# Designs tried in a protein design chat: VH-VL binders against q9brp7r531to624. Part 8

Target 1, 94 residues: q9brp7r531to624
Amino acid sequence: LYPPCYVHDVSFWIDQKKGFDELEFHTVARAVSQDTIISIQFLSRFQHPKTQQVSLCYRLTYQTCDKALTQQQVASMQSQFRKEIQQHLYVIPR

## First folded at step 6 (VH-VL; framework fv_sotevtamab)

Design m06
Fold by ESMFold2-Fast, scan of step 6:
Structure m06 (fold): chain C 94 residues (1-94), chain A 123 residues (1-123), chain B 112 residues (1-112)
Amino acid sequence: as target 1 above (94 residues)
Amino acid sequence: QVQLVQSGAEVKKPGATVKISCKVSGYTFTDYYMHWVQQAPGKGLEWMGRVDPEDGETKYDPKFQGRVTITADTSTDTAYMELSSLRSEDTAVYYCARDHYGDISYWRYFDYWGQGTLVTVSS
Amino acid sequence: DIVMTQSPDSLAVSLGERATINCKSSQSVLYSSDNKNYLAWYQQKPGQPPKLLIYWASTRESGVPDRFSGSGSGTDFTLTISSLQAEDVAVYYCQQYYSTPTFGQGTKLEQL
């Protein structure tokens, strides 16, 4: 049997002055998920026509064979991930 | 007109500490990071670190981490770089440089530079 | 650290002729998220600080003459001066900002 696979998208506004540290984004994702995020895919970039503020969207795939992984656990990890990136990466989740 | 004006040349003995200033004008000090770059004789440019004058956040290159301290004083629009435990190999011109950012960039390139401060470390 | 290597170390070019300076990064400085090369070029004249010429590999800074152009992608970059002027005699540096900033060792451009 294949272990269950959970997919979650995250989108956020970036701080133009602070910029976006994509490597740190990956580090936080893996730490928060206890290495159950196996894939991080860039989906899109949006720039607001008036404000010029930039938003990014990424897709995260959760999967592990080493332990039971439930939808509720993934939801909790995703929620914590949104909080952690807001604190560490100067982004505003949307 | 954007200007970055640095303090004058320094002569220090090994083991001493040097503190260099960079006073800015012509723009809002808190809108840009201030970086410090070392240029040793016969070597290229080496990034040392930077400060965000708005909140005091700093980042340093591991090579200088533990010896360099970068600060900003918003009341005087002045950035400082302090380098401790000086060695003869620290003899160099030190530049402050304002960053320029675009879009989503986390690391930066530099659009305006101070005139440089020569620090000579000799016994 | 990303290592930046410039070539040649020095270059002599006659006035009005093309000068070409190369820069190689030890790993790609192209971000897929914004499709930009995180590379800048600087000019440094004797007794002066570096001056920004090019950013994002090919975007010319305001006030920089049209004879300066940047090209390349990923790991290999070129700064071209289409017709050398006397005022262009300087040392040129490339710099990556894909990760912690690092500079090339410089290329000294002299008039032949």
Scores: ipSAE 0.490, ipTM 0.841, lowest interface PAE 1.8, mean pLDDT 90

Design m07
Fold by ESMFold2-Fast, scan of step 6:
Structure m07 (fold): chain C 94 residues (1-94), chain A 122 residues (1-122), chain B 112 residues (1-112)
Amino acid sequence: as target 1 above (94 residues)
Amino acid sequence: QVQLVQSGAEVKKPGATVKISCKVSGYTFTDYYMHWVQQAPGKGLEWMGRVDPEDGETKYDPKFQGRVTITADTSTDTAYMELSSLRSEDTAVYYCARDYGDISYWRYFDYWGQGTLVTVSS
Amino acid sequence: DIVMTQSPDSLAVSLGERATINCKSSQSVLYSSDNKNYLAWYQQKPGQPPKLLIYWASTRESGVPDRFSGSGSGTDFTLTISSLQAEDVAVYYCQQYYSTPTFGQGTKLEQL
């Protein structure tokens, strides 16, 4: 009925001084995935009781009907995405 | 006490470059961003950009990008704002301002310098 | 670019009277994921830099008198001074920090 979709969650600690640029997060996601990420949902915000560090969790949905999208391609894109957000957004992926 | 002390007033000709300083005391310079805000006569406040003194990372408003350079010198706890290719419309009071440390990517400002008047005239 | 519009441009209020200043954003500054309004208010007296009064639309900065209060959500915000004091004569600015920071044009509050 619909082309296959792949769902991946990403969690990361933010730098509280630098903050989190959600617009840039979306930009990186779309670039790394070649626009196959069709949905990015905020799931949760967690603050560690001892360290006071803040972690965010987002759900990403990969889907395209224009060409075949494989599980291996999505895994590769997700891996690259984790690397890119660490470099560009001052976050520490979990 | 947190203090932000700016350099004195400047009078410049069109096409010149101006560099304004903001020396901080009373807190750890590298713990907060330093922002620059322009206030032209008859206009409101306009955010120009900011620097992270810890690593030199900068962000600029597109309106000023290409003409403004914001830097920080951790050896003297001083932030700088350099504005090039000055025009009459750049006549304004320029403020340095410290952000409030929280998780928001864009900021509000808790401490401000006293302001530096820059006059651009023929 | 979010445009901030204040109203009125100026108003005169008698000492002890309530003063109300409005601020409207061209887009919502309410962040749906944390349910916070990314809106601050500043006071600027002649010859002085701006002073932070309120952040997160309604949280009063430490040391700011309780006669100052902020309210509103989304696109429409209000700064209220419940009982005007002489030292409150100033220009007031709203500022959004939902995106690249922008300020309102300012509202000049004078004593009537």
Scores: ipSAE 0.032, ipTM 0.720, lowest interface PAE 5.7, mean pLDDT 88

Design m08
Fold by ESMFold2-Fast, scan of step 6:
Structure m08 (fold): chain C 94 residues (1-94), chain A 123 residues (1-123), chain B 112 residues (1-112)
Amino acid sequence: as target 1 above (94 residues)
Amino acid sequence: QVQLVQSGAEVKKPGATVKISCKVSGYTFTDYYMHWVQQAPGKGLEWMGRVDPEDGETKYDPKFQGRVTITADTSTDTAYMELSSLRSEDTAVYYCARDYWGDISYWRYFDYWGQGTLVTVSS
Amino acid sequence: DIVMTQSPDSLAVSLGERATINCKSSQSVLYSSDNKNYLAWYQQKPGQPPKLLIYWASTRESGVPDRFSGSGSGTDFTLTISSLQAEDVAVYYCQQYYSTPTFGQGTKLEQL
């Protein structure tokens, strides 16, 4: 049987002056998930027509056959990930 | 017009510290990062680090980290680069350079440059 | 660290002729998320600071003559001067900003 696969999206506003460190974003994702994130997929880029603020959206897929991975554990890791990127990447989750 | 004006040439002994200034005009100093780039003879351009004049946040290249200190003084619209424990290999022209504001990329290109400051390290 | 390699090291071109300078990165500088190449080109004349010519691989900086153009994607980039003028004699540098900024070694463009 296939190990459980969990999919979560994250979207956030970028600080235009500070910019977005995509490599650090991937590093934080791997660290927070203890390598259970098997893919990070860019979904969309949105620029507000009036404010010019940019928002990015990524899809994260969690899966491991090493140990039982529960929906609750994934939800906890996703919550921690949102907190970490807000602190380290100058982004505002939406 | 945008101008970045650097302090004059310096001659230093090995082990000394040098501090170079970059005074800006023609734009709001706190709206753009200020970067420092080294140009060693025959080796091209090498990024050293940058400062955000608005909050003092700095980022340095690991090669220079520990010896370089970049600061900004918003009262005089001046950025500084201080390099300590000078070696003969630090002989180079040093440039301050402004990056582009409004670009969402974390790493940047440079739209305006200072005239350069020659630092010679010789015994 | 991304290594930038330019070719040729030096190039001599007659006035009015086309000049092409190449830049290769050790890994791709194309972000899949925004489909942009994080690559800039600079011109440097003796005793002067570098001057920005091109950013995002192909966008010309304001005030730069339209004879200058940038092209390429991923790891291979080209700066083209369609018709060399005397004032174009200079050293040209490419720079990536996909990661910590790094520059090519420079290409010296001379009049033949």
Scores: ipSAE 0.328, ipTM 0.782, lowest interface PAE 2.6, mean pLDDT 88

Design m09
Fold by ESMFold2-Fast, scan of step 6:
Structure m09 (fold): chain C 94 residues (1-94), chain A 123 residues (1-123), chain B 112 residues (1-112)
Amino acid sequence: as target 1 above (94 residues)
Amino acid sequence: QVQLVQSGAEVKKPGATVKISCKVSGYTFTDYYMHWVQQAPGKGLEWMGRVDPEDGETKYDPKFQGRVTITADTSTDTAYMELSSLRSEDTAVYYCARDYFGDISYWRYFDYWGQGTLVTVSS
Amino acid sequence: DIVMTQSPDSLAVSLGERATINCKSSQSVLYSSDNKNYLAWYQQKPGQPPKLLIYWASTRESGVPDRFSGSGSGTDFTLTISSLQAEDVAVYYCQQYYSTPTFGQGTKLEQL
C-alpha cells in the first residue's frame, strides 16, 4: 500500500544571456506543490541546430502520505508551476 | 581587442561615497554583464554585484546590499560602482570584470578584468 | 553561500617541478542540466588583476599554457602546473559559479 504517484514532465526554452537558475527552479517547484514534489530529475538538453536556442526537460514526481492527492490537484499545481517559472526564471515553456 | 579601463585611485573619509567607472572597448557592451569584485589588502576576492547593460537589471551580494549601486551608461560604454557609507574596512582594490556570454549558467565566471581601482578610507 | 576552501595556503616549488593546488566546495557545484562543474581558476600576480586560467573545472582558457590543467568534480578540485616556470609565481584562486559567486582564500605559489 503506497500513496498514488503522479509524474509530469516540463520543457522550456532558456534565455542564454540570463541563464537558468536551477536552484530557484527547485525552490519554485517545492513552493507551488506544497512540498508534494518528491523528485526532480533532469531528462535532457536540446539545442536547436539553426537557432542555437537551448531547451531543458525535467521530470517531476508528485507524492504525499499526509493527505489525499488527486490527479486534478496535481494538474493544477503543474499549471501554476509552468506559470511561475515563466515569471521568475527567464524561461519560455514549450 | 577587449579592454576594461577603470578610473584612478580615490582617498575618502569614513561616511563618504565613492563612485568608480569602468569604460569598455573592443566588444558590444550590451552583450555581457559587468560585475564588480572587491579585494581588501591581503585578502581574497569578494563578488559585490553585477549589471546587465542592456536593461539595467542588477543583482547584489547581500553583504553589500543597501550600500552598493551598480549602473551602466550605454551612450559611453561605461559601467559604474557606487559604494556609500564608507568604512575603513572598505579599503580595497575594486575590479570590474566581464562575464562569459553564450552558456546556460545563471551565475558567472569572469574572462576580462579591469586594472583595478584602489580606494583608501581613512580619517 | 557556498564556501570555497583552498589548500595549502602557500606552496614553494622548484623550477621544473609539479605544483598542485586543491579547492573544496562546501556543497557540490556539478549541475545535472549540463553535467558541468561550475568552477573556475584564476592567476593573480602582484599589482595585476586576476587572469582566467580554467573554467568548467577543466577547460583551459585560450592562450593559457598547456602545463596548466584543472581536474575534479562535485566538491573536490585540483589545479596542476606540470612543470613550474618562473612566470608562474602568483596567487591562485578558485571560484564557484553554481550559486552566488564565491572565491577560495587563495594559494600563494612561490619558487623554492
Scores: ipSAE 0.416, ipTM 0.821, lowest interface PAE 2.1, mean pLDDT 89

Design m10
Fold by ESMFold2-Fast, scan of step 6:
Structure m10 (fold): chain C 94 residues (1-94), chain A 123 residues (1-123), chain B 112 residues (1-112)
Amino acid sequence: as target 1 above (94 residues)
Amino acid sequence: QVQLVQSGAEVKKPGATVKISCKVSGYTFTDYYMHWVQQAPGKGLEWMGRVDPEDGETKYDPKFQGRVTITADTSTDTAYMELSSLRSEDTAVYYCARDYHGDISYWRYFDYWGQGTLVTVSS
Amino acid sequence: DIVMTQSPDSLAVSLGERATINCKSSQSVLYSSDNKNYLAWYQQKPGQPPKLLIYWASTRESGVPDRFSGSGSGTDFTLTISSLQAEDVAVYYCQQYYSTPTFGQGTKLEQL
């Protein structure tokens, strides 16, 4: 049987001088989700025409067969993930 | 013309501390990170760490963390690298290097380098 | 750490001949957000600091002669000097900047 699968997107503005650490982003995602995030996909890049600020959007897929994984647990992990990337990656969630 | 000019060669005893300077000109010091790279005699290049001169934020390679301190003085457009508890294997040429990022990169490549400072650690 | 491995460790090439230096990363250095390879190449002559030649795997730095070219993607990269000149005798290093910067061990290019 296939365990339930949950999909959440995250979008954020990056600091263009500090940049974005994609590898650290993946590391934080694995840590916060206790390895229940099985996929991280880059979806889009947007650059504001006037301010030149850049935002990125990623899709995270949560799934595991060895744990009871509920929508509430995933929502909690996603909320924690947004807080952690804001703290560690110089990004502002949008 | 971008220039990074480093302080002169140093000879130190084991256990001592060395502080090397890197004075910049030809660009806005606070717009770019300043990195430090070690090259032991006849060996390759090892990244040590970097500072953002604008806010003083530093990042270090774990191999040097605890012994290296990198700072920037915006009043003199000078970056510094201080290495403590010197060992014979710290004998090397130390380079300061300016980064230049493309669009969104967190880690960087280096477009301009200082001339290098030889630090010899011997008893 | 991403480990960078260059091959060969050294090579000798006659003036006017092609020189090829390879660099392999232990994991991909292709960034998903901008689809760029976070790889640079440097030239270092005795007594001098490294000089940037190539960044983003294939973009030549301003002032670098056309005979220098970079190619490759993901984990396998090549620096080519199409026609060796005497001034090209040097040690060449690749460097990744996808994570904490690491350099290859260097390839010593000598004139045959």
Scores: ipSAE 0.538, ipTM 0.859, lowest interface PAE 1.6, mean pLDDT 90

Design m11
Fold by ESMFold2-Fast, scan of step 6:
Structure m11 (fold): chain C 94 residues (1-94), chain A 123 residues (1-123), chain B 112 residues (1-112)
Amino acid sequence: as target 1 above (94 residues)
Amino acid sequence: QVQLVQSGAEVKKPGATVKISCKVSGYTFTDYYMHWVQQAPGKGLEWMGRVDPEDGETKYDPKFQGRVTITADTSTDTAYMELSSLRSEDTAVYYCARDYYSDISYWRYFDYWGQGTLVTVSS
Amino acid sequence: DIVMTQSPDSLAVSLGERATINCKSSQSVLYSSDNKNYLAWYQQKPGQPPKLLIYWASTRESGVPDRFSGSGSGTDFTLTISSLQAEDVAVYYCQQYYSTPTFGQGTKLEQL
């Protein structure tokens, strides 16, 4: 009836001086997933009481009706996404 | 206390290169990014790019990428903006501006500005 | 590139009267992760650099008179001067910092 839907969460620490580019985060997600991510939802913000460092958590939903989308393909895309955001966005994945 | 002092006005011919300086005082130079903003007649304010004086990282607006080079010299607390292949439409006042500290923002607003440097490109 | 559009282009207001300047972004500048609007306002007088007035859409910079206030959220923002003084004659610019910084075209405020 409906194409398969896969949900993955990502959380990461923000560099205090460099900050977080939310728009670039969305751009990287679209590129890595070949536009199969249909939703990016902010879930939570955590600030460490001692270090004051901020961590963000987002939920990504993968879905497409144009081609077969497997759990293995999504896991691979999610793994690549974690690597790309660490390289480009000054974040440290949790 | 915080001051950003820019070099004086320049008159250049088309095709030339101009290099403008921005000397800072009253704060720790490496704690804040230094940005450059162009104000051309009729166009308003245009962000050109910025440098992190601590590590030399730069980011440029695509309109200026390839012609602009922004650098920082921590030994003299001075930022520079070099614009090459000058055209008449580059005639403008150029400002250096310090960013404001933010808890998670990647892009910034500006709390202190230099006095501006007029660059006139004329044949 | 987020486009910032100000209205009006120019405005003449009598001393002591309220001045209202509007700014619209082509895309929301509200960050979901901190619930802040990434919008600033600047004042520029002839021959001078811009001066920061407001950041986070409504937070007044230290030393800026109480008559200046910012409001709005998402895509529609307003700068209000509750009672115009002669020293307030200037061009006013809005600026977003949600993405690569962009400025509005400016609103020239003159004394009527």
Scores: ipSAE 0.420, ipTM 0.822, lowest interface PAE 2.0, mean pLDDT 89

Design m12
Fold by ESMFold2-Fast, scan of step 6:
Structure m12 (fold): chain C 94 residues (1-94), chain A 123 residues (1-123), chain B 112 residues (1-112)
Amino acid sequence: as target 1 above (94 residues)
Amino acid sequence: QVQLVQSGAEVKKPGATVKISCKVSGYTFTDYYMHWVQQAPGKGLEWMGRVDPEDGETKYDPKFQGRVTITADTSTDTAYMELSSLRSEDTAVYYCARDYYADISYWRYFDYWGQGTLVTVSS
Amino acid sequence: DIVMTQSPDSLAVSLGERATINCKSSQSVLYSSDNKNYLAWYQQKPGQPPKLLIYWASTRESGVPDRFSGSGSGTDFTLTISSLQAEDVAVYYCQQYYSTPTFGQGTKLEQL
């Protein structure tokens, strides 16, 4: 049997002049999750028809055989991830 | 018409500091980043860093971090690059270059370039 | 950190003939989220600044003649001049912007 797998989506608005550093996004995700995120998948791009602001949505999959991984631990990591990307990537979580 | 006009050639001694200007016209200065690129004689191009003229945010290549300072003056539509502790290896043509952001890109390509400023470091 | 390697270092092509310049990146410059190759090409003539020719690997900058074309994806890219003209004699550089910008060493194109 495979260990528990937890899926969380994250959506955020980007600053189009500053741009989005996808490599840094992946780096932050790995660091915050202690490498328990096994996949990061781009899901969608949305542009607001009136404001022209762009938002991106990614799917994060958490799984590990090395440690007990609980839903609460994943929720905590996901919360920290939202804070970290807000501080460093010019994004606003939605 | 977009124009980037740089200051004239400089001759410096090792250990000196040089400050090069790049005056822009033909577009809104605060809408685009301004980058600086070094080209040593007979060599390729090396990105040094950039500034956002709107808020003064800078980012530098680690190779130049600590020696390069890039600034922007919105009252004169002028960007500056200051390079300190000059060495003979810093002899090069220095270019300012404007990027244009497309969609969500974080790193950039360069659509307009200044004419270049030759800095010669000799002892 | 991404190393860009061009080949050849120099080539000579007769007027009216096809010129091909290659560029290889040490790692992929294709972003999966937008399916774009973060690769540009520049032309530099003696005493002049570089001039943008191509961005997103294959999109031609406005005002650039249609004899210039870019192709490739991931790590292997090509700049093609379908029919060389005298004014095309220059050094050509590729540049990635997938990470901190880096340039190839340049390819010097001369007339035979």
Scores: ipSAE 0.388, ipTM 0.806, lowest interface PAE 2.2, mean pLDDT 89

Design m13
Fold by ESMFold2-Fast, scan of step 6:
Structure m13 (fold): chain C 94 residues (1-94), chain A 123 residues (1-123), chain B 112 residues (1-112)
Amino acid sequence: as target 1 above (94 residues)
Amino acid sequence: QVQLVQSGAEVKKPGATVKISCKVSGYTFTDYYMHWVQQAPGKGLEWMGRVDPEDGETKYDPKFQGRVTITADTSTDTAYMELSSLRSEDTAVYYCARDYYDDISYWRYFDYWGQGTLVTVSS
Amino acid sequence: DIVMTQSPDSLAVSLGERATINCKSSQSVLYSSDNKNYLAWYQQKPGQPPKLLIYWASTRESGVPDRFSGSGSGTDFTLTISSLQAEDVAVYYCQQYYSTPTFGQGTKLEQL
């Protein structure tokens, strides 16, 4: 009845001088997922007590009624997304 | 104290290139980005671009991309802005400005500004 | 890019009276990851560079008199001077830093 819905969390360390470009993060998510990501939710911010490094965690929800969206396709998109954000957003995925 | 000192006023002809400098003191040059902002006579402020003095990375506003080059020289703690193919509408005061950042901000506000450099482009 | 619009373009206020300057952004500048408004205010006097007054929409820069205050969230912001002094005559600019930095067109504050 409802198209399958897939939820994946992504967490990464940010470069504190370079910062985190949230608008570009959303743009990359939209492009890599072929517009199948319907929701991006900020979950948490963690700061390491000793190193002072900051990590962010987001939840992404994949869903589309236009085609059969499989778990494997979503996993592939998620893997590509991790590569794209590492390359362009000064982040290190966990 | 933090100081940003810019080079003096320039008068250029259309088609020329201008290069203005911004020498910093009172802080570690490589810890902050240096930005350039244009203010045409009687008009507001327009962000042109910025450089990270630590690695030379630059970002430019599309309006100026292709004509502006921003650089930093860590041996002299000096940032530069070079604008080529000058037109009359480039007549403006140009400011260098240091950003301030917290631990997640990608774009920034500006806490210290140079005194400004007037560039006049006339025939 | 995000367009910043200030109102009014110019304002004349008597010494000791309240001055209010508004700034609107074409989209929200409230950042979801830290719940902060990426909005700053600057004062510019003739022949001088802009001077930072307020950042994060409402945080006053060190050394700025307490008669200056910033308020608002999302798309609508206000700079208030509770009691105008002669040295406050200047042009005021808002600036967003949620995306590529853009400034409002400026509001010229004059003494009546």
Scores: ipSAE 0.425, ipTM 0.825, lowest interface PAE 2.1, mean pLDDT 89

Design m14
Fold by ESMFold2-Fast, scan of step 6:
Structure m14 (fold): chain C 94 residues (1-94), chain A 123 residues (1-123), chain B 112 residues (1-112)
Amino acid sequence: as target 1 above (94 residues)
Amino acid sequence: QVQLVQSGAEVKKPGATVKISCKVSGYTFTDYYMHWVQQAPGKGLEWMGRVDPEDGETKYDPKFQGRVTITADTSTDTAYMELSSLRSEDTAVYYCARDYYPDISYWRYFDYWGQGTLVTVSS
Amino acid sequence: DIVMTQSPDSLAVSLGERATINCKSSQSVLYSSDNKNYLAWYQQKPGQPPKLLIYWASTRESGVPDRFSGSGSGTDFTLTISSLQAEDVAVYYCQQYYSTPTFGQGTKLEQL
């Protein structure tokens, strides 16, 4: 049996002057997930027609063979990840 | 039209502090970050840090963090770089440099540079 | 920390001939969300500050002659001067801005 795979998408608004640090985003994701995030995929870029504000959407895949991963553990990690990026990356989660 | 004008050369003793200025003109000071770059004699360029003149937020390279302080004064359109605990290895030309205003780039490239300020650390 | 390595350290080129300078990054500087390479090139003449030539690996800065071109993607980049002029004698630096900015060691271009 293959270990369970959990997929979560995250989207957020970017501060246009401050910008977005993609490398730090990856670093935070791996730290919060205890290295259980095995892939991060860019999905889309949206620009609001009125405000010109940009949002990005990424897909995160959680999986590990080192220990059992539950849906609740992943949900908790994802919630903490949203909080961490909001505090450290000048982004507003959607 | 865009100009970054730095203060003049300085000679300092080991252990001293130096503070150099970068006065800007020809654009809105608060629209762009101001960065500082070190170039030791005959050597390459080393990014030190930057300030956002609009809110005073700073970021420093870990190599200089703890010794460098970068500030901006919007009343005079002037950025400053202060380097403390000077060593002979700090002998270098220091440049201020403006970044471009990107829509999503967190780290930056530099479109306008000051003329440079030579700081010599010797007895 | 992304390390930028240029080659050669120096080269001599005759007027009118092609000059090629290479830059390698220790890891990719290609941004996934905009598909741009976060790499710039600068020219520095003795006693002068660096001058921006190229950004996003291949976009020429306004006022830079079209004999200057940038190419490459990911980790391997090239600055080309198609026909050297006397005023092009300088040190050239690459710089990444995918992470905390780092510069190559520089390539000294001299007239042969």
Scores: ipSAE 0.513, ipTM 0.849, lowest interface PAE 1.7, mean pLDDT 90

Design m15
Fold by ESMFold2-Fast, scan of step 6:
Structure m15 (fold): chain C 94 residues (1-94), chain A 123 residues (1-123), chain B 112 residues (1-112)
Amino acid sequence: as target 1 above (94 residues)
Amino acid sequence: QVQLVQSGAEVKKPGATVKISCKVSGYTFTDYYMHWVQQAPGKGLEWMGRVDPEDGETKYDPKFQGRVTITADTSTDTAYMELSSLRSEDTAVYYCARDYYTDISYWRYFDYWGQGTLVTVSS
Amino acid sequence: DIVMTQSPDSLAVSLGERATINCKSSQSVLYSSDNKNYLAWYQQKPGQPPKLLIYWASTRESGVPDRFSGSGSGTDFTLTISSLQAEDVAVYYCQQYYSTPTFGQGTKLEQL
């Protein structure tokens, strides 16, 4: 069987001095999703022409064969993920 | 003109606490993190932790967490590393080091280093 | 923690000859968002602090002679000194900064 797959993108501005911890980003994603995120793909880097501030965009894929995974559960996890990265990774969600 | 000048050598007994200073000049102290690195005699380099002088935020390697305290005093442009409950295996040269970063780098490499401070712990 | 392993532990090279030092990481240190390898090389002479030679695996620090070069990607990295000078006798360390900083054990370079 092919269990349901949910795709969500997240984009955010990074703090220029603090930087972005990519490994911690992956760790937070796994923790918040209870290991249901099976793929994290870097999509794009954007640098604002005037402010020079950098934003990053990642694609998250949720899927599991071990649990009944609903769209509502995924939406809740994604919302918590946005909150966690803002608090722990010095990023501002877009 | 960037300089990191550390305090002089220390000799301590087991169980004591040592506090080493690193005074900076030639740049804006609050613009860069200050890191501390341990080098035991004849051994390699081991990262201990760092402080952001602007807000006092610290990060420590788990091996030293609980025994190490890193602080920064912006009034004197001086960073400190305090190591407690000293053991003979803490005998080492301790370096302060400034990091360098880009807009997206969270962890960094080190472009300027202090001259080192030898701490000898003997019974 | 990412473990950094250098090889060899020591080597002796004649003046004017090539010296090659290898560094392996237990995990990739290639950052996906900027496509850079978070790997630096340092030179340490007796009684002195480490001196930065190379960062981003292959970018030479200002003031470092052209005979020093870095190469590699992901988990396997090399520092090359194309023509050994007497002042190059030192211990060389690689360092990753993809995660909590860790250093290799060092490679001692001696003159034959």
Scores: ipSAE 0.446, ipTM 0.835, lowest interface PAE 1.9, mean pLDDT 90

